# Ledger of designs, part 1: VH-VL binders against q20498r280to473

All scores and structures are predictions.

Target 1, 194 residues: q20498r280to473
Amino acid sequence: LELTDLYMRTGKKVPVIVEKCCASIEDQGIVTGIYRQCGIQSNIQRLRAKFDSGAEPDLHEFGQRDIYSVSSLLKQYFRQLPNPLFTYQAYPKLIEAFEKEDSLSEKVESLRFSLETMPEAHYRTAKFLMEHLTRLCKSKSLTDMTSKNLAIVWSPNLFRPPPTLNGADTHLLSGLNVHTAICDFFIENSESLF
Structure headers, positions and changes below count from the first letter of each chain, unless a header shows other numbers; Kabat numbers aren't used for antibody chains.
F stands for the ipSAE by ESMFold2-Fast; E and O both for that by ESMFold2, at different seeds; each is averaged over both directions (binder to target, target to binder). V2 = 0.75 x the mean of E and O + 0.25 x the DockQ between their complexes.
[cut] marks letters that were taken out.

## First folded at step 2 (VH-VL)

Design r10a
Fold by ESMFold2, look of step 5:
Structure r10a (fold): chain C 194 residues (1-194), chain A 120 residues (1-120), chain B 107 residues (1-107)
Amino acid sequence: as target 1 above (194 residues)
Amino acid sequence: QVQLQQWGAGLLKPSETLSLTCAVYGGSFSGYYWNWIRQPPGKGLEWIGEIDHSGSTNSNPSLKSRVTLSLDTSKNQFSLKLRSVTAADTAVYYCARTSDIVATEYFDYWGQGTLVTVSS
Amino acid sequence: EIVLTQSPATLSLSPGERATLSCRASQSISSYLAWYQQKPGQAPRLLIYDASNRATGIPARFSGSGSGTDFTLTISSLEPEDFAVYYCQQHYDWPLTFGQGTNLEIK
C-alpha cells in the first residue's frame, strides 16, 4: 500500500509498522550491527503477516530474542513501497540538488525545498526515519554503525530512480554511490533538512 | 510440563476431508506457534503449517490450497483440515509447539501422532 | 526451498562407540539447524537447536556443531537407548524442511 493511501485510510502520517519498529530498535536494538545483520527469515515473515492483518504486535518479547528481524522487516517495508519513501517524482530534484556545486547552506536549502514537494505522508515518514537514524548514530560505540554504515544498508531501500527510456543499466552503479552519499547527508543533517 | 494430545479419524476414503484436533495441557497457549507436521510411513517429515492464538496462519505452499488451520482458544485446542485427500496423504500426523513465539521454528513438544490412512 | 541432505543413510555401531552424523544444506542457513531423535512408534524428540545448543534434559553426550551449510551431530559414547533415526531440520526460512534421516542401528 502507497503511503498517501495508508495516511488517508488511518489518519496517521507515519505508518504504525514504522513507528513500532523504530521504537523497538531504540529500546532493544542498540546492538552490534543493527540494520546490517539479517534476522531469521521466518520471523520476518511472521512479523510482516501480523502487521498486514492489522494487528499491532507487541515487539518487546520478540525483540529480546530476534531484534534483527525487526530491523530487517523495517528495511523490507520501505523497499517494497510502490512509490519509494523519497518519491520517484522528487528523485531527480533531490539528486540534482545534492550534486550541485553549492555551499553547504545552499545545498541544505535546495534539498529542503525538494523534500517539501513530497506528499505529506512521505515527508513526515522521511522525517521520522531520518531522525531515528540520527539518534541511532549517537550509539555507534555500541553498534559499530556510523552514519555512513547506516547509509550503506539503508539507501537501497529508500531510493529508486524512475525507469529510463532505454532501461539502461549504466546508471545503476552510479546511482547506488549517490544514493549512499545523499542518505548519509540526510542522516548527518536531518535537523536542518526537516 | 506441557502435553499435546491429538485425536481425529484415522481411516478416510479418497476425496474426504482429514480433520485432526490437538489439545494443549500444562502450559500457556499464547506465546507460541502451534504446528502440524506429517510423516508418511517409512519416510521423512513434512511441515504442514502453523497457527498462533490470534488466528494468524502460515502453511507449506505445497499444501496451502487444501489446508485449513483453526483454533479454539476457550479450550486451548487447534485443528487441521486437509481436504480432497488421496492415498498420498497417508501419514502419521503430529501436532507440535515451537520453542516460543520469538525463537526460531524448532519444535520442543509434540503430540503422540495419529496415523491417517486413505484407502486406495 | 532449502534441501537438507543427511549422511550416512544408515550407521551401524555398538554401544560405547562414537557416532558422527552429517547434515548438509542446499544454501547457507547460518546456524539455524535443529536435530531430532525418533524411535519407532514415537514422535520426534528435540535434541539440539541453533546448531549447537542442547535442549533441556538432553544428556551431555549429545553435541552439535557447524554453520553455513555443513552440520554435525555427535554422540560421544552410545547408550542402548540412542539407537534410533535422527533428523536435521532447518529453521531459517519457510517452508521448514527436514533431512531424510540417518538410521543409527545396533551392529
Scores: ipSAE 0.006, ipTM 0.562, lowest interface PAE 9.6, mean pLDDT 87
Fold by ESMFold2 at other seeds, look of step 2:
Structure r10a (fold): chain C 194 residues (1-194), chain A 120 residues (1-120), chain B 107 residues (1-107)
Amino acid sequence: as target 1 above (194 residues)
Amino acid sequence: QVQLQQWGAGLLKPSETLSLTCAVYGGSFSGYYWNWIRQPPGKGLEWIGEIDHSGSTNSNPSLKSRVTLSLDTSKNQFSLKLRSVTAADTAVYYCARTSDIVATEYFDYWGQGTLVTVSS
Amino acid sequence: EIVLTQSPATLSLSPGERATLSCRASQSISSYLAWYQQKPGQAPRLLIYDASNRATGIPARFSGSGSGTDFTLTISSLEPEDFAVYYCQQHYDWPLTFGQGTNLEIK
């Protein structure tokens, strides 16, 4: 489901799967390579099936056996959204604001306005996720995951060029590390952006 | 206690579809995966696939193109269909239960087994 | 696919003796290994799960050990009813796989 449609069906601006997985990771996932290491495929699929059926599973037992399946599921959820978390519609504005040679304060202001153009469910979920990742950065000595490392593994799941851009524009906009760079910036500056 | 009772046709010709059903007695249908396993005569065991109460399935990649798993929650029954059988599909077929908790896929209750023979 | 290799293929012993059956995994499976007993004409019976936990109703003479890639089923003093085929099974990842079996036969 698209995030706005899920919000209309459930009344929750942040999906239950996102809330439960983030809470589980903060409880049991302060471990080496969280979000970088992949969980066992059968565990990920079973956990996904529970959420797809509308269940609200207690993740404590899953996390005890394979916390990396919880983190893998969360990344997969965002990768498979029909409209990515940072929507197709906001994508050109976000890239333009990030690449413009401005002072830090001007860049933050431009990005903040562009982020606020997203539908409420996308905005609230992005805020929730970025704040989660910012908190995890405080544990990098235990996880070996800096903000840059998190951006590397997260950015492919959060940004997708609009389908209406031609191939050359898509290739250029997706160029080496631009999605990683903007994701890293969001993690480092989430407090001022959201 | 929990009991699994299975049935289905035991003699098939090549290219036919194998069809087996398993009924669950004396326990909850939800909270578990319901499995099929087969054993060729005098040989070892091969996992075929699983289904839960929501209809979610997973199957052995070696068989998945021919396997259909289904359930009838009102009757506490689940079924296996295996399409396009050959003599290599001759085996005793078992239904079995696992918990739906991650990494607990060991089979605690088994059906009595059904021999399915595919003519050569 | 995770391959389980059991050894020996056949183990010939007498009642009262100790049986030691081995199962080796092609990759680490942590402790997610189960053991089953199967007698002719019957479905397999769960003996051990999570490498070392006895299933309900299983006699104390059965014990399991191991982690990672190497696992052992031990029957401390064989009873006549223990002569059967034994299978290991990994419950770590899909597809679920079984070892090829060890036939424990009476000498």
Scores: ipSAE 0.012, ipTM 0.602, lowest interface PAE 8.6, mean pLDDT 88

## First folded at step 5 (VH-VL)

Design w5
Fold by ESMFold2 at other seeds, look of step 6:
Formats: C-alpha cells, sequence, structure tokens
Structure w5 (fold): chain C 194 residues (1-194), chain A 120 residues (1-120), chain B 107 residues (1-107)
C-alpha cells in the first residue's frame, strides 16, 4: 500500500509501523550495529503480519528478545513501498538540487523546496524518519553507526530511480553513490530541510 | 486448564490424504499459534506447520507442497491435511500450542497423539 | 535448517545421581532453546524454554544453561520418574527443529 493511500484510510500522516518501530529503536535499539545487523526472518515476518492486520503490537517485550528484527522490519517496510519514500516524481529534482548547488545554504534551500513538492504523507514520513536517524546519530559511540553508516544501509530502502533512469549498469552504480550521499546529507541537515 | 484433543483416520493407503483435527478446550484460542508435529516410530520429532486464529499459516518447506492447514474458529478446532501419503508418512501426529509472542516458538501443550499408518 | 545434535545418545544412571545432557546447534541460536521430556506412549512435556527458564510445574531439580551453540540440561538428583527420552528444540527460526534425543535410562 502507497503512503498516500494509507494516509487517506487512517488519517495518520506517519504510518503506525514507522512510529512504533522508531520509538522501539530509540528505547531499546541503542546497540552495536543497529540497522546494519539483520534480525531473524521468522520474527520479521510475524511482526509485519501483526502490523498488516491493523494491530498495534507492544514492541517492548519483542525488542528485548530481538531488536534487530524491529530495525530490519522498518527498513523492509520502506523498501517495499510501491512509490519510494522520496518518490519517483521528486527523484530527478532532488538529485539535480543536490548535485548542482554550490553553497550549503543554496543546496538546503533548493532541496527543501523540492521536498515540499512531495505528497503530504511522504513529506511527513520523511521528516519523521530523518529526525529519528539524526537523533540516533547522537548515540554513535554506543551503536558504531555514524550518519554515513546509516546512510549506507538506509539509502537503498529510500530511493529508487524511475525505470527510465536505471537503464545502464554504469548509471545504476552512479545512482547508488548519489543515493548514499544525499541520504547522508538529509540526516546531517534534517533540521534545516524539514 | 488447556487441553488439546485430536482425532482422525489412523490407517491409510498410499496416495490418500491424511486428515487430522484438533480441538482446544479450557483456554483461549486467540493469542497462540496452533501446530502439528509428527514422530515416526522410534524416531525424532518433525515440525509440520502452524496456523493462527486469523488463518495465517507457515509450514515446514520439506512438506509445504503437500500440507494444508485450516481453522474453524467457531468450534475452536484446527486441522491438518497431508496429500499423497506414502509409507514414509507413517508417524504419530501431535497437535501443539505456541504463544504468538515472537521468539516463543516452544510447545507448552500437546494433544494425545494419533498414530497414522500408511500401508506399504 | 538448524541442526541440533544431542549427546550422549544413551545415558545410564541410577536414582539420586546427577544427569547432564548436551545439545549442540549447527549455528548460533542465542538462548532460544527448549527442552522436552517424553515417556513411552506419551506426548512430549515442556521442561525448559529460553535455555534456562523452567516451565510451569517443573521441579527445581531440572535446570538448563547455555547460549549460542552449546546447551545443557541438568537434573540435579534423579527421581524414578525422570527416566525418559529428552529432546532439545530450537525456537530461533523456521523450520523449527528438534535434536535426535537422549535416552536417559535406569541402570
Amino acid sequence: as target 1 above (194 residues)
Amino acid sequence: QVQLQQWGAGLLKPSETLSLTCAVYGGSFSGYYWNWIRQPPGKGLEWIGEIDHSGSTNSNPSLKSRVTLSLDTSKNQFSLKLRSVTAADTAVYYCARTSDIVATDYFDYWGQGTLVTVSS
Amino acid sequence: EIVLTQSPATLSLSPGERATLSCRASQSISDYLAWYQQKPGQAPRLLIYDASNRATGIPARFSGSGSGTDFTLTISSLEPEDFAVYYCQQHFDWPLTFGQGTNLEIK
């Protein structure tokens, strides 16, 4: 289900699964390699099924047993969105703004403008996630996860080039490098971008 | 006090379908996964699969193509069908319960067992 | 698939002795291991879950320990009713799997 459709069904601009998982990670997930290490697949699938049923599971006991499944579930949720978090539609403008602007101030302003063109559900969810990742970076001494490390593991789940832009192998490899760089920029500058 | 009572045909010919039913008494049906496990005579235990009260199932990959798990929530019953049986499917079949809390897939209550013999 | 190997296959002891049963996993399963007792003609009975937690109604003489790949069930002083087959079971990931059993028999 697309984010805008979910918002129209529920009236919530940020999906419950995103809110619950981020809260669980900030409570119990200040651990080595959060978001880098994978959880147990059966746990991830069962937890996803609970959220898909409309339940709001209590993640406290679950997180004590397998917090890496909570973080894996959250990444999987974004990976499986039909329209990526930063949307196919905004993708070219975001890449152009990131690559073309000279000064930090102009880059932030151009990116902020492009981000604001996204549907409200995408904008609000992106803001929520980036602020979560920014807060998590403040615990890097405990997690071993810098903004760069988080960008490496998160960017594949947040950006997909439209089919017309990923034709050649060289283009795909170039797109992956840019995705990490722009994701890192979003995490480092979330306060000014959103 | 929770009790699991199971029944079904105990003698089959090759290629028939094994069909077993388990009824749950004295406890909640929701909040758990309902499982089938089998034990060939003189051998160890093999997990067959699970079903929850919503009808969601997961099965052992070794048996998945032949297994159908089903549920009747109005009767607090769940069932196993195993298609195209052979002599290798001769075993005692158990129904059993696990909690639906993640990472708690241990079996706290078991049915009495049903010996199913498939003629050679 | 996670393979559990139990040792010894048969353990012959007398009442009052201490029994030590081993279960070894083919990969790390954290502490997600359960132990069961099975007597002839009966269904298995849960003894231990999460490697070391006794199930409801299980006597204190039963204890479990271990994590990762190596696990132990200890019966501190054997009672006549303790002579049975014991199985370990991992509850870490699908498919759920059991060890092949340790037969604890009376001398």
Scores: ipSAE 0.036, ipTM 0.640, lowest interface PAE 7.4, mean pLDDT 88
Fold by ESMFold2, look of step 6:
Structure w5 (fold): chain C 194 residues (1-194), chain A 120 residues (1-120), chain B 107 residues (1-107)
Amino acid sequence: as target 1 above (194 residues)
Amino acid sequence: QVQLQQWGAGLLKPSETLSLTCAVYGGSFSGYYWNWIRQPPGKGLEWIGEIDHSGSTNSNPSLKSRVTLSLDTSKNQFSLKLRSVTAADTAVYYCARTSDIVATDYFDYWGQGTLVTVSS
Amino acid sequence: EIVLTQSPATLSLSPGERATLSCRASQSISDYLAWYQQKPGQAPRLLIYDASNRATGIPARFSGSGSGTDFTLTISSLEPEDFAVYYCQQHFDWPLTFGQGTNLEIK
């Protein structure tokens, strides 16, 4: 289900699965390799099913057994969005703004402008997620996850080039580095961007 | 207190469909996964699959193409169908319960077992 | 698929002796291992879950240990009723799998 459609159904700009998983990870996920290590597949699928059914899963007791399933589920949720978190529509503008602007102030302003063009549900969820990752970076000595490390594992789940570019633009394979760089920039600068 | 009682036809010919039903007494139907496990004579146990009260199922990949799991929540019953049986499907079939709590896929209550024989 | 290998296949002991049954997993399964007892003509009975936790109603002489790939069921002093087949089962991931069994028989 697309984020805007979920917002229209629930009245919540940030999905419950995103809110609860982020809270769980901030509570119990200050562990080595959070977001890098994979959880157990059956745990991920059952947890997803609980959220899909509208049940209120108890993530505290669950997370004591397999917190990496919570982080894996959250990445999977974003990877499977029909329109990625940062949207197909904003993707070209975000890439252009990031690559073109040299001044930090101009880069922030241009990216901020492009981010504000996204639908409300995408904007608010992106803000929520980036702020979560920024807070998590404060624990890098315990997790081994710097902003760069988080960007490496998160960017494939947040950015997809529009389908019209995939088959014709082989240079896009080099764009994987730019996805990490943009994601890292968003994590490092979330306060000024959102 | 919780009891699982199972029934179904125990003698089949090749290519027929195995059909078993399990009824749950003395406990809640919701909050659990309802499972089928089989044990060929003189051999170990094989997990077949699970179903929850919403009808969501997961099955052993080795059997998935032939397995149908279903439930009747009004009767606290769940059922197994295994299509296109062969002699290799001869086994004692058990229904069993696991909690729907994550990482608790161990079977605390079992049905009495039903021997299903597939003739040559 | 996670393969569980039990040893020995058969263990012959007398009442009062200590039994030690082994289960080895083909990959790490943390502590997600259960043990069952099965007597002829009966369904399996849950003894141990999470490698070391006794299920409700299981006598204290049964204990489990191990993590990762190597697990042990110990019966500290065998009672006549303890002679049966024992299975381990991993509850780590799908498909759920069982060991091939250890037959604990009376000498």
Scores: ipSAE 0.035, ipTM 0.639, lowest interface PAE 6.9, mean pLDDT 88

## First folded at step 6 (VH-VL)

Design x1
Fold by ESMFold2 at other seeds, look of step 6:
Structure x1 (fold): chain C 194 residues (1-194), chain A 120 residues (1-120), chain B 107 residues (1-107)
Amino acid sequence: as target 1 above (194 residues)
Amino acid sequence: QVQLQQWGAGLLKPSETLSLTCAVYGGSFSGYYWNWIRQPPGKGLEWIGEIDHSGSTNSNPSLKSRVTLSLDTSKNQFSLKLRSVTAADTAVYYCARTRDIVATDYFDYWGQGTLVTVSS
Amino acid sequence: EIVLTQSPATLSLSPGERATLSCRASQSISDYLAWYQQKPGQAPRLLIYDASNRATGIPARFSGSGSGTDFTLTISSLEPEDFAVYYCQQHFDWPLTFGQGTNLEIK
């Protein structure tokens, strides 16, 4: 289900699965390699089914046994969005703004403009997720997850080039590197961007 | 004090469909996965699959193409169908319970077992 | 799939002796291992879960240990009713799998 459609159905600007998983990870997920280490596949699938049914499962007991399933589920949720979090529509402008501008202030201004063109559900959910990741970076000495480390594991789940803009393998590889860089920039500058 | 009682036909011919039912007494049907496990005579145990209260199922890949799991929540019952049986399907079949919480897939309550023999 | 290998296949002991049964996993399963006892004509009975936690009603002479790939069930002083087949089972991931069993028989 599209984020905008979910918002229209529920009236909630941030999906319940996103809110619950982020809260669980801030409570129980200050552990080595959070978001980098994989959870157990059966746990992830069962937990996904609970959320898809409209339930709000108690993640405290789940997180005590396998917090990496909670973090894996959250990444999977974003990877499976029909329109990625940072939308196909905003993608070319976000890449252009990030690559073109040399100064921090110009880059922030251009990116903020492009981010504000996204539908409200995408904007609010992106703000929520980036602020979560920014807070998590404060625990890097316990998790070994810097903003760069988080960007490496998160960017494949947040950015997809539109099907009509797919390039050659060389451009695809370059696009993957820029996805990490822009994601790292978002985590480091979330207060200025949102 | 949960109890599982199972029943079904114990003698089948090749190509028939095995059908077993398990009834749950003395406890909640929701909050658990309901499982089938089998044990060929004199051999070890093989997990067949699970079903939860919502009807969501997961099955052993080795059997998945022949397995159908179902439930009747109004009667607190769940069932196994195994299609196209052969002599290799001769076993004692057990129903069993696990919690529906991650990493708790150990079987705390078992049915009494049903010997199913597939004749040659 | 995760393969569990139990050893020995048969263990012959007398009442009062200590039994040590081993289970090895083909890959790390953390502590997600259970042990069962099965007597002829009966369903398995859960003894241990999470490698070391005794199930309700299980006597203190039964204990489990291990993590990762190497697990042990110990019966500190055998009673006559303890002679049975013992199975380990991983509850880490699908498909759920069992060891082939250790037959604990009276000498």
Scores: ipSAE 0.105, ipTM 0.677, lowest interface PAE 6.1, mean pLDDT 89
Fold by ESMFold2, look of step 6:
Structure x1 (fold): chain C 194 residues (1-194), chain A 120 residues (1-120), chain B 107 residues (1-107)
Amino acid sequence: as target 1 above (194 residues)
Amino acid sequence: QVQLQQWGAGLLKPSETLSLTCAVYGGSFSGYYWNWIRQPPGKGLEWIGEIDHSGSTNSNPSLKSRVTLSLDTSKNQFSLKLRSVTAADTAVYYCARTRDIVATDYFDYWGQGTLVTVSS
Amino acid sequence: EIVLTQSPATLSLSPGERATLSCRASQSISDYLAWYQQKPGQAPRLLIYDASNRATGIPARFSGSGSGTDFTLTISSLEPEDFAVYYCQQHFDWPLTFGQGTNLEIK
């Protein structure tokens, strides 16, 4: 289900699964390789089924036994969104702002403007997630996850270029570098961007 | 204390459908997975599958195409159907409980067992 | 799928002796291993979970140890009621699997 549709159905701008998983990771997930290491597939599927059924599983109990299933579920959730977190519509503007601005302050201002064009559910959820990742970076000595490491594992789940009319995909491979770079920038500058 | 009681027909012909039911007494139905396990005579144990109170199921891939798991939360009962049985399905069938928490799939309560014999 | 191999297949001992039963997993399963006792005509009884935790009501003479791939059930001093078949079971991932059993019989 699309984020805006979920917001209309529930009245919540940030999905419950996102809130609960982020809280669980901040509570129990200050561990080596969080978001890099994968949880056990059966655990991930059980958690997903619980959230899909409308249940509110006890993530404290789940996290005690396999916190990597919680972090894997959260990445999977974002990767499976019909419109990615940073939307198809905002994608070209975000890439342009990131690549073409000469200074940090100009880049921040241009990106902030472009981010504010996203639907409110996307904006609020992006703010929530980026601030979570920024807080998590404070524990990199315990997790081995720098902002760049987090960007590497997160960017494939957050950015998806719009389908091309000509079918050529030459820029997809070069776009992988820019997705990581912009994600790292968002994590490092979330206070200024949101 | 929690008790599992099971019943169903014990003698089948090949191609029939095995159908067993397990009732749960003295405990909560929610917060657990409800399982079926079988044991051919004189042999080891094989996990068949699980169901929770919401109806979510998982089954052993070796049996999945023939297995249907169901529940009746109003009666605290859950059931196994195994389609198209053969002599290889002759076994004692047990219902059992696990906690609905990751990596706690050990069976703390078991039903009494039902011998199902599939004739030739 | 995760294969559990128990040894020995049969263990013949007398009451008062110490029994040591082995279970080996085909891949690391951390400490997610359970042990069961089964007597003829009865359902299995849970003895140990998480490799070393005794289930409710299980006597202290039963203990479990191990992690990764190698696990052991120990019965420190055998009682007459301890002669039965013992199974290990991994609770790490689907499908849940059992070892083939160790028959602990009276000498």
Scores: ipSAE 0.067, ipTM 0.658, lowest interface PAE 6.7, mean pLDDT 88

## First folded at step 8 (VH-VL)

Design y6
Fold by ESMFold2, look of step 9:
Structure y6 (fold): chain C 194 residues (1-194), chain A 120 residues (1-120), chain B 107 residues (1-107)
Amino acid sequence: as target 1 above (194 residues)
Amino acid sequence: QVQLQQWGAGLLKPSETLSLTCAVYGGSFSGYYWNWIRQPPGKGLEWIGEIDHSGSTNSNPSLKSRVTLSLDTSKNQFSLKLRSVTAADTAVYYCARTRDIVATDYFDYWGQGTLVTVSS
Amino acid sequence: EIVLTQSPATLSLSPGERATLSCRASQSIRDYLAWYQQKPGQAPRLLIYDASNRATGIPARFSGSGSGTDFTLTISSLEPEDFAVYYCQQHFDWPLTFGQGTNLEIK
């Protein structure tokens, strides 16, 4: 289900699964390698089934036994969105703004403009997620997860090039890890961008 | 206090479908996974699968293609069907309970067991 | 799948002795291991869960220990009713699996 459709169905700008998983991670997930280390497959599947059934499970008990299943589920949720969080439509403009602006202030302004073109559900959910990751970076001494480490594990779940984008744009940039770089920039600058 | 009572046919021919039912007394049906485990004569135990009160199931991959798990919440009952049985399916079959909490899949209450024999 | 290997296959002891039963997992299962007792004609009875927690109504002479891959069930002073088959079971991931059992028999 697309984020805009979920918003119309529920009236909530940020999906409940995103809110609950982020809260659980901030409560119980200040642990080594959060978002890098994978959860147990059976736990992830059971947790996914509970959310799919419309339940709002109490993640406190789950997190006590396998918090990495909560973080794995959240990444999986974003990876499976039909239109990625940072949308196919905004993707070219975000990449251009990130690569071609000379100064930090110009880069921030151009990215803000492009982010604001996204549908409301995407914008609000992106804001929520990036602010969560920014807060998590403040615990890097406990988690071993810097903003760059988080960007490495998160960017594949947040960006997909549009199918119509020419291969040169994506192939040329794959060696530079542009998705990781822009994700790291979003985490480092979320207050200014959103 | 909680008690599991099971029943079903104990003698089958090859290719038939094994069908067992387990009823839950003296406790809540929701908040748990309801399981089937089997034990061939003189052998160890094999987990067959689980079902929760919503009807969601998970089964041992070795048996999944032949297993159907179902429930009747109005009667606090759950059932196992195992299709296309062979002599290798001869075993005592148990129903059992686990808690609906992550990684707490230990079986605290068991049914009395039903010997199912599949003739050669 | 996670294979549990129990040893010894048979343990012959007398009442009053200490029994030590071993279970080894093919990969780390943290402390997600349970122990069961089974007497002839009966369903298994849960003794220990989470490697070391006694189930309700289980006498204090039963204790469990271990984590990771190596686990032990100890019966500190055997009673006549303790002679039975004992199974370990991992509750870490699917499929749930059991060890093949240790037969604790009377000398």
Scores: ipSAE 0.297, ipTM 0.717, lowest interface PAE 4.2, mean pLDDT 89
Fold by ESMFold2 at other seeds, look of step 8:
Structure y6 (fold): chain C 194 residues (1-194), chain A 120 residues (1-120), chain B 107 residues (1-107)
Amino acid sequence: as target 1 above (194 residues)
Amino acid sequence: QVQLQQWGAGLLKPSETLSLTCAVYGGSFSGYYWNWIRQPPGKGLEWIGEIDHSGSTNSNPSLKSRVTLSLDTSKNQFSLKLRSVTAADTAVYYCARTRDIVATDYFDYWGQGTLVTVSS
Amino acid sequence: EIVLTQSPATLSLSPGERATLSCRASQSIRDYLAWYQQKPGQAPRLLIYDASNRATGIPARFSGSGSGTDFTLTISSLEPEDFAVYYCQQHFDWPLTFGQGTNLEIK
């Protein structure tokens, strides 16, 4: 289910699964390699099935035994969105703004403008997620996860070039590198961008 | 105290379908996974699969193509079907319970067991 | 698939002796290891879960230890009713798997 459709169905701009997983990770997930280490596959699949059924599972006991299943589930949720968090439609503008602007202030302004073109559900969910990741960076001494480390593991789940751009293998490879860089920039500058 | 009681036909011919049912007494049906495990005579135990109260199933990949798990929540019962049996499927079959919590897949209550023999 | 290897295959002891049974996993399973006792014609009985926690109603002479890949079940002083087959089981990930068993028999 697309984020805008979920928003229309529920009236919530940020999906329940995103809110609950982020809260669980901020409560119990200040641990080594959060988002880098994978949870146990059976736990991830069972937890996903509960959210897909419309249940709102209590993540406290899950997090006590396998917090990495909660973080793995959250990444999987974003990876499987039909339109990525940073939409196909905004993708060319975001890449252009990031690569072509010379000064920090011009880059921030151009990116902010492009982000605001996204549907409300995408914008609000992106704001929520980036603020979560920015807060998590304050605990890097406990997690070993810098903003760059988070960007490496998160960017594949957040950015996907439109199918019309996938006609060239070299563009796809180049896009993967820039996805990490722009994701890192978003984490480091979330207050200015959103 | 939770009690599991199981039944089903114990003698099959090759290519038939094994069918077993387990009833749950003295406890909640929700909040648990309901499992089947088998043990060939004189050998160890093999997990077959699980089902929860919503009907969601997970099965041992070695058996998945032949296994159907089902439940009847109104009767607190769950069932195993194993298609196309051979002599290799001769075993004692057990139903068992695990909690619906991460990494708690140990079996605290077991049924009495049903010997299923597949003749040649 | 996580393979559990139990040793010894057969352990012959007398009542009053201490029994030590071993289980080794093919990869780390943290402490997600259970032990069962099975007597002829009966279903397995849960003894230990999470490597070291006794199940309800299990006598204190049964204890479990270990983590990672190496696990031990200890029976401090054997009673006549303790002679049975013992299985370890990992409850870490799918498919759930059991060791091949240790037959604890009377000498």
Scores: ipSAE 0.296, ipTM 0.721, lowest interface PAE 4.1, mean pLDDT 89

